VH-VL binders against q6l5b5. Designs and how they scored, part 3

Target 1, 248 residues: q6l5b5
Amino acid sequence: MERSTHSTGWTCLPPPPPEPAAPGRGVCAMSTSWRDKQQPSLINFIAAFLAANSYRLNFLSISPDFIFNNGELSVAFIFETNWDCQNEGAVFSRVNMLKRQLKHLYVVVAVPTKEQNESFNRSYHKYGMKLGFPTFVPVTDPEMGFEKIVKIAHALGVCKQQDIISRLKNEREQAVQCTDSFLRVLTSIPGIDNHDANALAQAIGSIEAIAKASKKFILENTDLSTDKAETIVRFFRDPQYYLSPKIN

## First folded at step 3 (VH-VL)

Design c6 (framework fv_cilgavimab)
Fold by ESMFold2-Fast, scan of step 3:
Structure c6 (fold): chain C 248 residues (1-248), chain A 121 residues (1-121), chain B 112 residues (1-112)
Amino acid sequence: as target 1 above (248 residues)
Amino acid sequence: EVQLVESGGGLVKPGGSLRLSCAASGFTFSNAWMSWVRQAPGKGLEWVGRIKSKTDGGTTDYAAPVKGRFTISRDDSKNTLYLQMNSLKTEDTAVYYCTTEYRGLFYFDYWGQGTLVTVSS
Amino acid sequence: DIVMTQSPDSLAVSLGERATINCKSSQSVFYSSDNKNYLAWYQQKPGQPPKLLMYWASTRESGVPDRFSGSGSGAEFTLTISSLQAEDVAIYYCQQYYSTLTFGGGTKVEIK
């Protein structure tokens, strides 16, 4: 029971987790069809802004207008460079299709005039305020819109990176606690020292595997003596072994 | 043979409204980006606005002088482009041309014959 | 806005002689990423709509006679008619499409 508790679900010799890459560096894919619809001045602005923010720009045939990949996270964008008051539902139909393919999707909409902003707000309340619909981000012009896209992508990358770091810290702490517990269990066996415990950790790696190991398996995978291997087997198979006089 | 035929022009008083139509034939209208370009009598060319194909989002763009007053729309089932002109001013007096735009680039490969709009008291 | 200036405003040329029309943009309309000049030329005959002659500064539209040629790069462009024909009497407009669009004021070509 007690040994089962210490061995079940515990692998105490994982390699230390690698340190994560710096947040905010990544790649930006721009839709070739979206690019071909834009004037050179906007594309030049976008390329310069991405370079200034340490993103590599690739032109690809993709369904959204932009995809940012920061190593651990992909985030997609639809970018409407000038809101159309005459066709208030068009972008929402495109969003409905793309949201099914993409975990992270944002829609950035340029609304340079009061009329366009009012039209967008009406459309958003009618079509955009539904469960499962992505975040819509109104901006005043295309240049500001693209700056906002990069800020959102960077922020999401930082949050995901921090989540990964937090998970790695928790895993490291758990692994340290597991290793300490592993060594404590093994060194509690009469005649087994820290050197023996570390050899078992290195060769076999888990209390569960050691507890279930045959004497032959221990001898073939470690440099422990026959007597020590037998003692380990007895410890896990006979829970009262350590209670015998002169061996505690 | 690509043909664009404008209609609906005429005399209208300042503050009035007028709707222009452009009947298109000889190409796949639904895939085309369409624009309106005007020309005041004895003057040069001035872009009015455009509408993208429905596949490309069907969005519209307008020149500053007409923004908020003019509305461009299309009916792909009828191969027809429209320009709704509201709050007309004397400065809107011009021949209005329907034209196809090379996708996304604002140069105009086909033009209609034009229709005259005169805004005067 | 990019301002397009054409010169001269009017030009009289004898039949069979060369006509040269100049167009200057207030900013470069050359895009280094694709090595193209975002410049078009149109011809408008009296009582007719404009007709596209040239795009990318020097690419003739289909059906345009080879006597029409475009040249120049960056901010200064020329439309040349190598041997003027009677049907070439028209007003010619340049247009940039680098940043939104802007038309030149036009150049009237007449027979001497």
Scores: ipSAE 0.021, ipTM 0.539, lowest interface PAE 6.4, mean pLDDT 83

Design c8 (framework fv_cilgavimab)
Fold by ESMFold2-Fast, scan of step 3:
Structure c8 (fold): chain C 248 residues (1-248), chain A 119 residues (1-119), chain B 112 residues (1-112)
Amino acid sequence: as target 1 above (248 residues)
Amino acid sequence: EVQLVESGGGLVKPGGSLRLSCAASGFTFSKAWMSWVRQAPGKGLEWVGRIKSKTDGGTTDYAAPVKGRFTISRDDSKNTLYLQMNSLKTEDTAVYYCTTDSLYGFDYWGQGTLVTVSS
Amino acid sequence: DIVMTQSPDSLAVSLGERATINCKSSQSVLYDSNNKDYLAWYQQKPGQPPKLLMYWASTRESGVPDRFSGSGSGAEFTLTISSLQAEDVAIYYCQQYYSTLTFGGGTKVEIK
């Protein structure tokens, strides 16, 4: 796959001088049925927090509890404001239904007590693994939970741009490393990193000499650990020995 | 009838510590090399670290993201493997698997234990 | 460190048809002295831990059906399921054990 021009975009960085299309970050849709199950003080907190973060709030009849949409990306949330120890499987049934409909789904669960946290962990192990590891975010209280929802929704685009930048840096670093054949050969030895390879290159100087070196010679001429020196000797003399013993 | 059973997972705050255990049975634990492998929710497998048998030096190896924060140890008299996790980060949130480590890759796996790092 | 790249991320195949999964290593995992590739394949079904399927790139683990085969050498590897069955629906991972341990990102195999 060839890298597209989209992979070099930096929409999260301040762009020199194009004009912004809209002042808000995006739109947040809240389920009316979820709203009606919550304490009014929590709904007021949510509305104020969204306004402070430049999101427009709409109350809609939707299947998840929240959907954030900035025009380019849609992300959905299930928000359990107080984990129910008496009905441990209920949220996982909702996740199983909604994951078929939604590309990006996060489940935020408030577990304010030790008992609730233990109950949630048991349920996740029993049901979560069967669902293929959906993204679950436990929190200590509903206000903190909603702050995390907004941070996740905002960060998805920012994280994509940072991932692109990180991939570009990694590709450049890998290309530079690939041009150093001596270090490349040495770092192919199990357990030997770039620092170890540089130490071997500086002290001994050739791959042929390293391959023929005794454990004592490596230890006398480098600061490598006894275990790493043993690994090098075994790698050139008996590669299977490094992975033994075989259990059966 | 090799069996590996992990325990000790739970919710912990960033910067906190947690110790995982793996109870082994059905093979000669003292001769086996053991590893920990983790899987973040909805993500792939990531090797955490390895411990060799005492007869092979009892040394440990770690993946770069956990180096200096995690410590693997073993108690052959109890057939138990341990993972001590310090300075926990949100990125450490995962199901942690105990596995046997041999010439043929990771032969046997436990059922896993969930570690969640969140405030 | 050795980076493992799998393709495709997901694959939908009809029952009885061939499924092909690719795995690329950033460095060769072939050890010239014994002519072995230090590459393994794992199968993970929903709600279960991974299971070792293949080692040394092409050697089937005991109990693995012969419809599973591994091929390739050096830095490019392929896992093939010659005739997909319902029980083969899983995520498949390649893994190098040449320099410490690293896994590929996984390939989800499902039925059309």
Scores: ipSAE 0.000, ipTM 0.367, lowest interface PAE 24.4, mean pLDDT 78

Design d7 (framework fv_dargistotug)
Fold by ESMFold2-Fast, scan of step 3:
Structure d7 (fold): chain C 248 residues (1-248), chain A 121 residues (1-121), chain B 106 residues (1-106)
Amino acid sequence: as target 1 above (248 residues)
Amino acid sequence: QVQLVQSGSELKKPGASVKVSCKASGYTFTDYAMNWVRQAPGQGLEWMGWINTNTGNPTYAQGFTGRFVFSLDTSVSTAYLQISSLKAEDTAVYYCARDFTGYLSYGMDVWGQGTLVTVSS
Amino acid sequence: DIQLTQSPSFLSASVGDRVTITCRASQGISRYLAWYQQKPGKAPKLLIYAASTLQSGVPSRFSGSGSGTEFTLTISSLQPEDFATYYCQQLRSYLTFGGGTKVEIK
């Protein structure tokens, strides 16, 4: 059986990403220091996704996490795959340094949990809202984040840079508005407060999913009381609940 | 300020080995990949491969496997090229060159002065 | 493997002449092409990257054009210091250099 050692374990366990067989639409450089901090499964996903989208992948010592070049434009990315609540200023320090040398820089941040999302939003309002800072793109998981990176890189080669920035800003604003709407709907339920609404957002994620959820599902996936779970189920399913029809 | 300084010329017999050094200064050594390029007398430029200066992982071009080894000493910001079992056809000037990635298209923007390796009996 | 063919391999010109050097790739490389200048006994110097972007400090008489498989380096008014060998390099897959174009005094 094959030996897995610390000296060769990562390099041998998964195989290195293969070079694309055919010429792609562009080249993607991945930071080696960034690569070495990530789970092998994510690196495998990235390599496969790039190959599927006709990008050649190179591993290089670079200051950003990714650089895409499609022959028309070079664009750099900082990719935070797991937002660090204990070092909220670190990414903004990197941005301040890199934006001095890089003309096209985007920051993609994975905020899988409610705590991470709240921490990121506080840091963004404190450090990231300054004039001249690049576009920040929050996502729910690293795989989605990398797909978004490739879409941005591709669009830069096809569309004007200004159009891409406008789209990214609109998408972020829509995501914020959806979260606000989600919280407003849930807190309108009698006895449900902002904390409860955030717990439901974190565990279940959508109004439609909550409306379909059983009392047992809510109790197993959240820290809500039995009474609150019952209230939520009744709100969405009981025709005679608070919002019962005025037509009678 | 940014520069690469290579070791001096070498005269070797066939079958010997040689180790060429390339010392970087004026920048963070591990932020840029290092390329090796060979030029035989009167011939054009030939890319040999590159080494990741952060991980130490080398990538070799076809024809430069086996006898050629790229290595690093990050504590002194130095890259090395070792050639074993030297042959007359290895006679060439060997260059190290920094691969400036950034938003640039992977051009080699800083070069060492070159090291002449002569293999002769 | 992507091969680069430079034309001509040798060029004789006078000061003030417009000089054009062509680089042809065996398959499409988009704009992943750089141009270098090498003077006798010296290391190469980067002139142009991304097919047409001039490196900082390089005189404006140098320009690059092209995409896909056909690329051109142009020197609009040749100066005495421009007599050198010029190389194209593709950066799409592996890193290969063209054979070089030697520009000599007529």
Scores: ipSAE 0.012, ipTM 0.414, lowest interface PAE 8.7, mean pLDDT 78

Design i6 (framework fv_ifinatamab)
Fold by ESMFold2-Fast, scan of step 3:
Structure i6 (fold): chain C 248 residues (1-248), chain A 121 residues (1-121), chain B 106 residues (1-106)
Amino acid sequence: as target 1 above (248 residues)
Amino acid sequence: QVQLVQSGAEVKKPGSSVKVSCKASGGTFSSYAMSWVRQAPGQGLEWMGGIIPIFGTAKYNEKFKGRVTITADESTSTAYMELSSLRSEDTAVYYCARGYRSSTYYGMDVWGQGTLVTVSS
Amino acid sequence: EIVLTQSPATLSLSPGERATLSCRASQSVSYLAWYQQKPGQAPRPLIYDASNRATGIPARFSGSGSGTDFTLTISSLEPEDFAVYYCQQYDSSPLTFGQGTKVEIK
């Protein structure tokens, strides 16, 4: 398969019969100030991806980074393309400002390294959890991040927000089950390091067994903390986990 | 602080069309919804529809279906409401109003002064 | 469409008295605003999101309620507060207004 598991084809109803996609899905407005800070290759990717998904792209002076409109709903996005470990509070300050102006807001954050992911999770716990709204969506790279943006924007017009959250969780779980690397899967869980992953490998031995393990079983068979054991259990069972990551 | 200034009063014959303008200044025009609300003499407020200028997509109250067209011109920061096939019952003050929140129809924060449209023979 | 019913139609009070205005929705709404209108003027925003005061609105104005029952309270009427008051929902299209409550001098 050439496409990722993160396709933009989400719906909350059975798929309709395939039809040519004309007219377009809607309009995407991109912030000119955000555009000017990005690498040209990313802007080219975004333009091509939007064209492939039948969105018209407008460059405008707007406060969020993106606004999508499909005729029925508008949804805004803040898109942090590379998490800055030295300035952990910056995005959350911007969110506080913008959430008062915007009814539908999502924050998509690219955390390509484990260090960046851990930094983001600490910052989210410190600043983000008390916000309640908007929803935060961590991703591994900017291209995947933009694909998630388009998927959320499209789905919001046809699905309830809870269904979107459930679909995001299910895609992540499927990716975990299909991995060929035990340690890579476990260390992708927020707050779980290589030592923790090795402890789980030695004590339990398989991803399927870990996914089915109770908090009590993990605590009795490893030296992991209560918080880490709970994080592992939640990772495999809680559909909202990716949108509200826990520290430790 | 945003200000909305509307075009002047109009007197129209039945069956004609009227186009009212609403010019925004001193704030953000493009990302906020611009609604049109009318009020007949001695009556309450009635929402006709609105537009989010950056998208160009208008929403209409079905009561005015086929007769109302709402547009926006970002280069002049001006929203328009055109009502066709005018009847005497369309005599009213027409207001434009901008929403509290960007990108959605979210209440009405700033109002224009109103435009009286009189439909009479 | 969501129908908003305001009561009473007319409220006759003296300056310094407390005014309580009701707005009932035909179905549950999460987004409701209140406006004041004087003759010959555009509506003036008072309250949005049921309880948040708009910019420049005096503290004597307060909004409360949720679901289908909403209230606008003026703690102590000033001479300039005698006007017509409208509630408005922006939860679903079409956006709708109540029929208005006239607050007049007793």
Scores: ipSAE 0.006, ipTM 0.479, lowest interface PAE 9.9, mean pLDDT 80

Design n6 (framework fv_namilumab)
Fold by ESMFold2-Fast, scan of step 3:
Structure n6 (fold): chain C 248 residues (1-248), chain A 120 residues (1-120), chain B 107 residues (1-107)
Amino acid sequence: as target 1 above (248 residues)
Amino acid sequence: QVQLVQSGAEVKKPGASVKVSCKAFGYTFTDYYLHWVRQAPGQGLEWVGWINPNSGGTNYAQKFQGRVTMTRDTSISTAYMELSRLRSDDTAVYYCARVGEDWLSAFDIWGQGTMVTVSS
Amino acid sequence: DIQMTQSPSSVSASVGDRVTIACRASQSISRYLNWYQQRPGKAPQLLIYAASSLQSGVPSRFSGSGSGTDFTLTINSLQPEDFATYYCQQSYRTPYTFGGGTKLEIK
């Protein structure tokens, strides 16, 4: 049976089941203040998932929410398990302070409702875009968020940061091409409405073809504006933009 | 039906140990933390600690540290609280309670309670 | 430890009355406040979680409000089955702590 989760379901692929860990162990430090704010069932999930992936879990007083160490590399995470619409600037203030101290910092944000997603997107546009190149990873539920945290941490031990970002983008593209409707995928792109998605469907006809299309191809085969064509190309090609929250 | 069923009343002498059980029905036992809360006759509620049924990890209130041990048996969906070196002021009803499915940690399901009487 | 102060310790009321019970935390606990009802000889039951969310199956006459340090439980139009002891509880951090309880008695 599944644990109860608050998810709106913007991914069509179920999370992969926990697997016995591959060789390459590490240590995970969890913030005690972060732990104490979370539901015990989430802490239970985290502990089980870490054990399944051969990470030792320590509770420490640390500034980020998690720090993973795979030997010579450390990666830090800020993990917002339920976006707070009443305090939209707090996480971005933390990111600005921590990014100067940490070489690898990822921000994972759970936005289970449409209201929370819209609130986070507005806050990211106002505060987050000014931070430079932080990597923000929106998720629909905390369990998926933590699974992504462990995947990123593991990959940093065996891959370049560029490869990790590419993997995250490829996971998103793969999810987009499964049971999600063509229109749902395209309308998830910032500034793209149902009319724009229908125009792309009529002219180009597949997500794969749209993802590979040049700006010039989109402009020549649709009536979309230059700005919308640029947004579509950026969505599929720019991993920072693809992983970052979208504007309303 | 989701429920927690506790073992029956116990009468113990000072210095003895007591082990109270709490069996879970109607949900996945390893998905939810179980807490123990006690209530002395005519008094309020006092938190004793929690156990993570999946990992066996525990957290105890400082007052009980060194005297309480929480364990579980996943094969029978049962949690245990053992309190040692009993004193007369340990006389209380002991409850187990599940943290619910909301993310803000509320005790949504409670056992019926186990009366532990410590007398000479 | 976070101290939870509940007031009043007891209140006498009649069926049909509106009753309010206050709960104060010694530090900010955001929305991590729960309310429980305990009838004589029975285990506590969850009424309100996350300061203001009504537990499934709980009558709509119960409501909770507040955030940070000051919280209120309100019972509108008291029914005979509502005469019980009420407890607030913070789940913001360990150790979890309860208010001293408010006994609601028939006038």
Scores: ipSAE 0.000, ipTM 0.399, lowest interface PAE 17.3, mean pLDDT 78

Design n9 (framework fv_namilumab)
Fold by ESMFold2-Fast, scan of step 3:
Structure n9 (fold): chain C 248 residues (1-248), chain A 120 residues (1-120), chain B 107 residues (1-107)
Amino acid sequence: as target 1 above (248 residues)
Amino acid sequence: QVQLVQSGAEVKKPGASVKVSCKAFGYTFTGYYLHWVRQAPGQGLEWVGWINPKSGGTNYAQKFQGRVTMTRDTSISTAYMELSRLRSDDTAVYYCARGFDYSTLYFDYWGQGTMVTVSS
Amino acid sequence: DIQMTQSPSSVSASVGDRVTIACRASQSISDYLNWYQQRPGKAPQLLIYAASSLQSGVPSRFSGSGSGTDFTLTINSLQPEDFATYYCQQSYSYPLTFGGGTKLEIK
């Protein structure tokens, strides 16, 4: 039920410009109010780092601090660049508000000193150790923190999709000789059994075609349940459904 | 024709508050930061803080935190700096200045200055 | 806070002279350094930004150089209108800070 939440919960981002001649990784939206609180050198570092990594930077009035969009997935970040020991609850209040609007939210916290790190840990145990809270990522300085943000955004969007594409290409090259390989790939999907895999093989015939199939197409061409059709679509198109490692 | 026009000179007693205005002409008011810089008689320049007229966001030098408040009214393209709990060493000319961009923060246009005198 | 130190605090020169003013930051500020001119009784005016970029409308006799911690402002062939106080300013981190100023006086 919770999994029915849209992966793109935001409508505030302008449409991306037409695709450039050289492909970019995507677009990064930075909050103007967050920008205004930061050191100028940090903003310049962020702009240069994004440009070096082929991200287009836009300044927008948004509720999180950053939103990364690669056309398929939107990932939001709260970025606390210097932990405030005197206002330990503030970031957790923002998280409570934003977690309801955003499917993919990460909180990156810079704790440069031992005192700040201890203060953050106490606050995290008090406010952050609850069901439904997003991943909190402590870092030692803001520049490394932003590098971590970009790595997380990239891993969630690009790395998983590339991994699927690589597997599909390899399976396709051998597909003509091995029905068993086809069945093994499909039964690796949680909740999909041999009967389901055979129905997909009979109706659709290839891993590539199944990966591209809509939920409606699967339901119209097979006897699979609505839940199983959704699981297949999520497996091939929703990186978050498939990714299990906790990024710290 | 970019111009920043400030309010007139003020004389205040210690403990009072002063509110200086800076009205912008000849450009899009919300496109640029507005900074406040002061200069005590015969002394150098001291940065007080800035306001982003688009968002209303502010950044103040720690020395003034808790005593200074910067606001703006976009309908009349005017920024304000209010300094409270005045002391004699707050006597200075207060300038507003336009910041060109967020990353380099240089001041390309300045107001004429407002003399604030704090005396008993 | 980043402390900005200017040297000299005052210099006497004649029209046609070449004058160099130094500015030192207490830590590396890359090229986030601006120079301003303040004529007596007037508001400051921007001369140079990003250590070496000449502001539009500023005469080419003004030039800036340096990076990291050491910066210089040079005025080639001094003119009568150049007798003023000069300030450097770092824009690397908050709070923004100015040097103590260098007063350029007629000899």
Scores: ipSAE 0.007, ipTM 0.487, lowest interface PAE 9.2, mean pLDDT 81

